# VH-VL binders against Glycolipid transfer protein 1 (GLTP1), part 22

Target 1, 202 residues: Glycolipid transfer protein 1 (GLTP1), of Arabidopsis thaliana (Mouse-ear cress) (o22797)
Amino acid sequence: MEGTVFTPCLEGMKHVKSDQGEMLTKPFLELCKTILPVIDKFGAAMTLVKSDIGGNITRLEKNYLSDPDKFKYLYTFVQVEIESKIAKGSSSCTNGLLWLTRAMDFLVELFRNLVAHQDWSMPQACADSYQKTLKKWHGWLASSTFSMALKLAPDRKKFMDVISGSGNIQADMERFCAEFGPFLHDNHKFLASVGMDDMKAS
Below, E stands for the ipSAE of ESMFold2; O stands for the ipSAE of OpenDDE; V2 stands for 0.75 times the mean of E and O plus 0.25 times the DockQ between their complexes.

## First folded at step 17 (VH-VL; framework fv_dusigitumab)

Design x6 (from w5 with heavy chain S55T, light chain A98V; at its last fold request DockQ between E and O 0.83; V2 from the best seeds 0.00; counts 0 for: pae E 3.8 > 2)
Fold by ESMFold2, fold request of step 20:
Structure x6 (fold): chain C 202 residues (1-202), chain A 124 residues (1-124), chain B 111 residues (1-111)
Amino acid sequence: as target 1 above (202 residues)
Amino acid sequence: QVQLVQSGAEVKKPGASVKVSCKASGYTFTDYDINWVRQATGQGLEWMGWMNPNTGNTGYAQKFQGRVTMTRNTSISTAYMELSSLRSEDTAVYYCAREGYSFGEWSQYGMDVWGQGTTVTVSS
Amino acid sequence: QSVLTQPPSVSAAPGQKVTISCSGSSSNIGDNYVYWYQQLPGTAPKLLIYDNNKRPSGIPDRFSGSKSGTSATLGITGLQTGDEADYYCGTWDTRLSVGYVFGGGTKLTVL
């Protein structure tokens, strides 16, 4: 492949914010979509994670497309739902954004682990990342399901070979974490400012 | 008990419109999207669109753009689907279905509760 | 033509096992959860499987679902005459716009 598996998402990051620093809905969702092929390289172990991320992207995108001018800015979903008192609802875009952001936190931490801990196995890197990000928001059933899925984790060396192309995979992975992480932090900062960043699984 | 109860069968002439109602009970109506799906005799399921009962936002399948309108009245927990410029090919059973979600548990329930269906017959 | 491809029919004897396939693409099955619906003769569809492999309350464990890549499979063991129905896979599709898509349906006959 030309470049690495990260090349499309690194390009997408340039478009996510307006000139005034506002998070743009369509570019953010398109960026998130470019991460789905990266998740595919984990195979069966990450089927649930990929489907959950994809489902939350779809939820936000269908609502964006219902009125693209109104929802040009990502956080408008949250502001409208707070005003209408539906932000905590089971169909809310606020919940969709929260859980999409949390799932991406898991991926960022996973790649940080792979960069920082060359001696860790894939299941170990995944388990540590899950413990640091998603586990505190999940109940026992979700945690058990994730632990069971990790039994299908690929061999780390084979995984690294698959995601490499003609590019520098180590540098791209580091750039992914350094550039995407701040966008996720901004999402959490906004959600916290309106009291929507501390909800547990429904 | 969670239920969706639809209006009764309709017989229409080509060129007319039909408006099907879907009354929700047993849950908070504004928390779930409503989808509309139709099925012609002997055919498969055909998705028509979705509607958010709280905001009124909609998304329609391309095939029905310009002919379908999905609305609601939140005070009586009722969703509506109106299809205009009817033709014989629109003869079908029309279903409403709510779309359920469960965040943070690896769960998005899909269309978990369906109405009983409304038969619309378009005859020349 | 359906975006999701299912066999048009399948049959097996009572007590046997069947599988029903559903083939799609990365923009639907690949990226999104897969759902299965059962439609008994003369009735509305009923959710049978959600999130690829989970059962709603009241669905017996002889119904199962799985997903691999851009394909999904519904499995039914211990076939009963009451399982005779049409079965549809469904999922969101995001290729051109956001829309829900159903497979063409599979008629299960229990002989």
Scores: ipSAE 0.365, ipTM 0.780, lowest interface PAE 3.8, mean pLDDT 89
Fold by OpenDDE, fold request of step 20:
Structure x6 (fold): chain C 202 residues (1-202), chain A 124 residues (1-124), chain B 111 residues (1-111)
Amino acid sequence: as target 1 above (202 residues)
Amino acid sequence: QVQLVQSGAEVKKPGASVKVSCKASGYTFTDYDINWVRQATGQGLEWMGWMNPNTGNTGYAQKFQGRVTMTRNTSISTAYMELSSLRSEDTAVYYCAREGYSFGEWSQYGMDVWGQGTTVTVSS
Amino acid sequence: QSVLTQPPSVSAAPGQKVTISCSGSSSNIGDNYVYWYQQLPGTAPKLLIYDNNKRPSGIPDRFSGSKSGTSATLGITGLQTGDEADYYCGTWDTRLSVGYVFGGGTKLTVL
């Protein structure tokens, strides 16, 4: 492919916010979809992460499509559910958005580690990223499952060779981290503002 | 125990509508999506759509768009699927199925509870 | 015509192992959890495997699931007569719209 595995993601970031600076549901979800093929390059180690992200994307997209006009903006999911007192429910889009955001936090941190620490092994980079993001929200079972999955992590060099494509993978990873991070920050900021950012596993 | 109980068999003429009910018990109705799946005799499973009992949000397969309506009555933990403009090809067993959600556990549960099925026969 | 592709039939003798493949694409199996359903003759489908490789309560460990890339596999060891059924893989697809998709189903015959 032309560029790197991040090219679709980098292009997608340009359309996530409206002219007024509001997070748009469809573009954001489409953007998140672009990272799924990148996750796939990790192989079996990230199968659950990929599936989980995919599941939350699917959840949000399903609900978006039920009323695209109503849910044009991403945070409307949360607002509507709060008004209805269902935001903390087991089927809520609020939870979906939160855990999608957290999963993406993990990925951003992972690639940040890969860029910043050239001497780290893949398991080390993954473990550190997990420690800084998802771990504090997961229970022991989820954490243990992740630890087992890390044993299947690919060799760093081989992995980098796979994702490099014809472009500059280091630059693209840096851009990914720099440009995607703010979106996640905005999500967390909003969720926190309405008391929904600290929900644990359910 | 957790179960979905569907309404009885229906016989309809072409052009008519059928409304199948699915009553949930043994769990919190609003915590799970309801999917509808049909199966013609000797054929495979065909997904029709989903409905979230908590919000009432729905999504339908393209094939049934404009012809299917999924609703619910939360007070009696009952989901409904109405299919209009019936054709002979709509003759099938229709199932409702519960699909759960999980957050932070690497799980999405899937369609873990199914109704017993409702036979809908469309004939002239 | 099913979005997910399964072999139409498989057969084996009691005690043997069988595998059922499910082939999809990035927008379905690739991106989402895969599920397997067992349908005994004249009955409603039953969830057999969820989240790629997990077994619901009551499902024996003879049944296993795996996912790799855009394909999934159901494994059955120690085949029993009672395993004779139709098996369906399923998952969500997000290609153009969001919808659940099933495989065409695989008829398992115990010889």
Scores: ipSAE 0.905, ipTM 0.949, lowest interface PAE 0.5, mean pLDDT 95
ESMFold2, look of step 17: ipSAE 0.360; ipTM 0.754
ESMFold2 (binder alone), look of step 17: mean pLDDT 91; pTM 0.937
OpenDDE, look of step 17: ipSAE 0.876; ipTM 0.936
ESMFold2, fold request of step 20: ipSAE 0.180, 0.245; ipTM 0.724, 0.733
ESMFold2 (binder alone), fold request of step 20: mean pLDDT 91, 92, 91; pTM 0.941, 0.941, 0.941
OpenDDE, fold request of step 20: ipSAE 0.901, 0.905; ipTM 0.947, 0.949

## First folded at step 19 (VH-VL; framework fv_dusigitumab)

Design y1 (from x6 with heavy chain G100S; at its last look DockQ between E and O 0.06; V2 from the best seeds 0.00; counts 0 for: pae O 10.7 > 2, placed apart)
Fold by OpenDDE, look of step 19:
Structure y1 (fold): chain C 202 residues (1-202), chain A 124 residues (1-124), chain B 111 residues (1-111)
Amino acid sequence: as target 1 above (202 residues)
Amino acid sequence: QVQLVQSGAEVKKPGASVKVSCKASGYTFTDYDINWVRQATGQGLEWMGWMNPNTGNTGYAQKFQGRVTMTRNTSISTAYMELSSLRSEDTAVYYCARESYSFGEWSQYGMDVWGQGTTVTVSS
Amino acid sequence: QSVLTQPPSVSAAPGQKVTISCSGSSSNIGDNYVYWYQQLPGTAPKLLIYDNNKRPSGIPDRFSGSKSGTSATLGITGLQTGDEADYYCGTWDTRLSVGYVFGGGTKLTVL
């Protein structure tokens, strides 16, 4: 493999925003898809995460395809649903975007931990990432399920060997975190601005 | 209206079992965990366990492990808590309360809806 | 005996402000959202604060919550006689056995 498992992701990040700085639906979703093969390398530990990410991508993509011109920009989903008073629905695109963003928060934090803490085991890195991101949004059942899944995390060294390819995996992970983070921040900022970032009634 | 309605007061002998019901209405029963919390007279709240109405999965406080059983009948949106080997110290008001659990669901966390309580008296 | 520690009682005059503290550890308050419950005499508990500092619908802005480290605080301003109740903090604890934990409760008396 030329490069690392992050190569597609790094390439995809270049086109996520329009010239005016607006988040584009299709490029963003395509970008998120590129992380799925990376998640696969974690094995059973990330099955739930993969499913959630994939499901939310599918939801957004399905709606995008219904009217690509209308939904050219990512946040239009939220705006339209707010106007229609359906944004707080569990099956809404707003919900999908929020949880997609949260899941990606977890992944970004995980790889950040792997870069920053070379002495941490994979379970430690995963647990810390979870505590900093998804945990606060989960009920105890979801949290327990997630925690159990994390017990199946792969050995750090073996995992790193698998994802390194012919490139510099450390550098790519660092770049991934640095460049993907701002997109997530923008999503959160927008969602918060319209009262949709906490999934709870204000 | 979202509400939980519990069964009536119970009087039991030591060693007996009690089964309290909690009927949910006004919302999707399977979308929220049911917690059970008891309170002895003049005492604080004590968490007993949780039950997921969708899967039937449960988690019990260690104190009640082996003595408590939480179940549900989804067809009638009713949760049950059975406590066996009753002792005098089990005399309390027992509450059911719902709490969101779902990943990806728009939910307010915390026990946001409570039943009215069921008084269980254990006396010889 | 409660995992979370609260003062057993607080009191103040009508119109005054009171604070109720809740002290825990990293495995509970440190890592999880804190909730506050109000229990009026002879009634079931009522959710007062969720997610550390958010108010459910119907809860007046006189009630506030905050969390710092392994401690949480409930604030009540403009005390009313109707605020006389027991107040409990609660959260999930994610140690060996995941479970919900309550504070010992604080009795608020309005003088």
Scores: ipSAE 0.007, ipTM 0.537, lowest interface PAE 10.7, mean pLDDT 90
Fold by ESMFold2, look of step 19:
Structure y1 (fold): chain C 202 residues (1-202), chain A 124 residues (1-124), chain B 111 residues (1-111)
Amino acid sequence: as target 1 above (202 residues)
Amino acid sequence: QVQLVQSGAEVKKPGASVKVSCKASGYTFTDYDINWVRQATGQGLEWMGWMNPNTGNTGYAQKFQGRVTMTRNTSISTAYMELSSLRSEDTAVYYCARESYSFGEWSQYGMDVWGQGTTVTVSS
Amino acid sequence: QSVLTQPPSVSAAPGQKVTISCSGSSSNIGDNYVYWYQQLPGTAPKLLIYDNNKRPSGIPDRFSGSKSGTSATLGITGLQTGDEADYYCGTWDTRLSVGYVFGGGTKLTVL
């Protein structure tokens, strides 16, 4: 592999915002799609995370394609749904964006753990990230399911070898966290401003 | 008790249109997309499209683009599918199905509730 | 031709087990949750397996699902005569010009 597994997503981050700082729907969703191959490197342990992210991308993208000019800006989904009083609906794009952002928070914290704690095992890094990001939004069944999935986590040394390719994996992980994190923060800031950032799993 | 109840069987001539209704009960109608799926005799399931009951927005399978219209009346919790320019190959059972999601607990449930089906027969 | 490929039929005796395969691509089975639907003769489809491997309330544990790469499998153990039905896999395709896709269906015959 040329570069690292992060090379496509680091390139995608350059296009996510307009010149005025507005989050662009299509580039943001394309960036999120570049994360799916990174998740694949965890194998069976992350099947649920990958499926959840893929499903939320699909929800947002199908609604984007129904009217691409209207939904050019990512947060327009939320604004329209709030005005129509449907943002809290189970099929809403608002919920899709919220849970996509939360799942990406988990991944960002996971890679922060791998960078900061060279001595942690993969299960330890995953468990710590989950506790800090997703666990407070999940019920006991989801938490138990995650704990069981950790038994399938790859060996850390083997995982790091697979994702490094020919590039500098440490630098790419640090850059991924430093650049993607602020986009997720912006999503949370917007959702909080309209009262949509504190919803628990339905 | 979540339920989708469809309108009765229809017999149509080629070139006509048919409009099938799907009445929801036992849940908040506007919270879930409605999909339409058809099945000709001896054939498999064929997805036709989806409709968002809140916005009225739709996405149609390319095969049906230009011939299908999916609508709703939220005041009576009813979805509609209208197929125009009917041909004999449109003879099928037509189903509505609720698309379900469970956000954030590793689950998104698919088409969890189906109507009983509406037989549409197209013959000259 | 169906985007998702299933065998046209399978058969086995009561008490035996069968598996039904569903082959797709990265844009559908690879990226999205897989669902299985049971259609008994003369009835509407019923959700049998959701989110790759979970069962709705009332579906017995002899029905199981799994996904690996771009393929999915429905497993049925302890076959009963009431299991005689058509079985369909389904999922979204990320290329939304395709939309939701079903397999061609598999007819299960129980002797």
Scores: ipSAE 0.035, ipTM 0.651, lowest interface PAE 6.4, mean pLDDT 88
ESMFold2 (binder alone), look of step 19: mean pLDDT 90; pTM 0.933

Design y2 (from x6 with heavy chain Q108K; at its last fold request DockQ between E and O 0.82; V2 from the best seeds 0.00; counts 0 for: pae E 6.0 > 2)
Fold by OpenDDE, fold request of step 20:
Structure y2 (fold): chain C 202 residues (1-202), chain A 124 residues (1-124), chain B 111 residues (1-111)
Amino acid sequence: as target 1 above (202 residues)
Amino acid sequence: QVQLVQSGAEVKKPGASVKVSCKASGYTFTDYDINWVRQATGQGLEWMGWMNPNTGNTGYAQKFQGRVTMTRNTSISTAYMELSSLRSEDTAVYYCAREGYSFGEWSKYGMDVWGQGTTVTVSS
Amino acid sequence: QSVLTQPPSVSAAPGQKVTISCSGSSSNIGDNYVYWYQQLPGTAPKLLIYDNNKRPSGIPDRFSGSKSGTSATLGITGLQTGDEADYYCGTWDTRLSVGYVFGGGTKLTVL
């Protein structure tokens, strides 16, 4: 592949919002899908993370495909479910979006750490990222599971060698963090505005 | 006890339609999706589609698009699968299965409860 | 034919260990949780393994699941006669048309 593993993500970010600045469901989900191969480069350490993200994407995409016109915009999932008083349900798209967003927070923070702290080990970078994002929303079982998974984290140098490709991986990671972050911020802002951003694990 | 109980065996002529019911009990019906899976004699499992009892949203396998309709009656915790334009190849055991979701627990649960199956025979 | 590929059959003697492989692609096993189903003769499928490697209540620890890349594996130790059944792997596929996919199934014979 020409470029780096982030090239698909960087390209996908250009189409996430409509001309009016609204988050589009299909482009956003497709964008999130582009990160899955990147996660795969972490190996066994991120298997659960990848599967969980994939599951949330699948949940949202399933419902999107049931009525693409209705769910053209990402936040319609939440609005419709709030109106129907099912947004906090165990199978809600609201929860799916929230936890997808949180998982992406973790990834953005992880790569931010890798960029900012060249001296950190992979487990250190992962642990810090987790602490700043997902941990506060997880129960002790989920946290413990994650901690065990991190024991399988790849060597930082080896990992960086794998994801570098032919492009500038440092620059691409920086761009990923800088450009993806705002989307997540918007998601959180919206979810918070409707009282859905603080939901705990369920 | 959590269970899905399906309607009885059906015998249909080619071109007819069949509607199989799946009644849920022991849990909140609207908290889980319902999947439909069929299995011809001596063959493997074939996924047909899913339905969200809470919203009525559905998704069907491409193979069954235009012929299958999945619905529900929440008041009686019952899901339905209707297959039209029946062919001999549609002869199979049809299963409903619930699929749950979890968020923040590294789990999605999968199809954890299955109905007992409904035999549908299509013959002239 | 099946999106997920399983061996058609495996066999072993009681007390032995068997493994059943399930091969897929990035859009299914690679991206989503993998599930295993046991189907005893003449019965409905039963969830055996969920979320790659978790066992539902009542499933003995003789059964194990693992996932790596685009492949999954079911392990059965201490094989018993009662384990004779068909085993299916399954997962969601996130292609343009999102759908659930099963393996072709593996017939386990206890010798």
Scores: ipSAE 0.906, ipTM 0.949, lowest interface PAE 0.5, mean pLDDT 95
Fold by ESMFold2, look of step 19:
Structure y2 (fold): chain C 202 residues (1-202), chain A 124 residues (1-124), chain B 111 residues (1-111)
Amino acid sequence: as target 1 above (202 residues)
Amino acid sequence: QVQLVQSGAEVKKPGASVKVSCKASGYTFTDYDINWVRQATGQGLEWMGWMNPNTGNTGYAQKFQGRVTMTRNTSISTAYMELSSLRSEDTAVYYCAREGYSFGEWSKYGMDVWGQGTTVTVSS
Amino acid sequence: QSVLTQPPSVSAAPGQKVTISCSGSSSNIGDNYVYWYQQLPGTAPKLLIYDNNKRPSGIPDRFSGSKSGTSATLGITGLQTGDEADYYCGTWDTRLSVGYVFGGGTKLTVL
């Protein structure tokens, strides 16, 4: 592998915003797709996380493709759904964006843990990230399912070797967190401004 | 009781169009996408496209782009699929299926309720 | 090509176990939840497994699903003659120009 597993993500981040700082739908979704191979390196432990992210990307992209000119800007999904009074619906693009953003928060915090706590095991890093990001939005069944999946987490040293390729994995991981985190913060800031950042699982 | 009930069998000549209806009951029609799937005799399932009943937005499989139109009437909770320029190879059973997403809790329900199917025969 | 690959048929005696495979790619099975559908003769497809391994209400626990990498598997234990049907895997592709994809189907014959 040339570079690290993060190399495509880091390139994708350059294209996400317009000159005016608005989040662009297609580049943002393409960036999210480049994170799926990173999740793959966790193996079976992250099957649920990967499938959830993939499903949220699919929901947003199919609606983007219905009218790409209208949905050029990511937050337009939320604005039109608020006007149509469907934003809180269980099948809304607003919910899709919220939960995609929350899942990416989990990943950013996970990689922050791996950088900051080189003595933590993979299950420990994952559990701490989950507690800080997703757990408050989940019921007992979702939390229990996640805990069971973590029993399949890879050995940390082997995981780090696999994702490094020919590049500097520590630097790439730090850069991923530093650059992706602000995009996720912007999503939460917008969703909060319209009262859509506090929905729990349905 | 959640169900989708489709219109009856159709016999059409080549070059004609067919419009199949799919009436939903027992749930909020606008909360779930409607997919259309067809199946020729002795063959597998073929996805045709999806429609959002609230907005009317659609996405069509490339094979059907330009020949298929998916619409709805929300006041009667009914979805429609119209296929034009029919050929003998369009002879099939046509299904509607609702598709739900449940965000969070690690769950996406998929095509969880299907209509009974509508046989369309294109002949002579 | 654009469809998922399944064996065309499988068979086993009543009471036995069978598995049905479904092979795809990273952009479909790898990235998305996998669903299984049962189609009894002369009927509409019925959702059998959703989200890789979950059962809708009313589906017996002798039906199970799993996913590993770009492959998925449907398991059926305690086979009954009423299980004789066609079985399809299905999933979305993350490149929606491909759309929803089904496997070619597997005909299960019981005795």
Scores: ipSAE 0.351, ipTM 0.773, lowest interface PAE 3.5, mean pLDDT 89
ESMFold2 (binder alone), look of step 19: mean pLDDT 91; pTM 0.940
OpenDDE, look of step 19: ipSAE 0.873; ipTM 0.935
ESMFold2, fold request of step 20: ipSAE 0.050, 0.005, 0.000; ipTM 0.657, 0.450, 0.443
ESMFold2 (binder alone), fold request of step 20: mean pLDDT 91, 91, 91; pTM 0.941, 0.941, 0.937
OpenDDE, fold request of step 20: ipSAE 0.901, 0.904; ipTM 0.946, 0.948

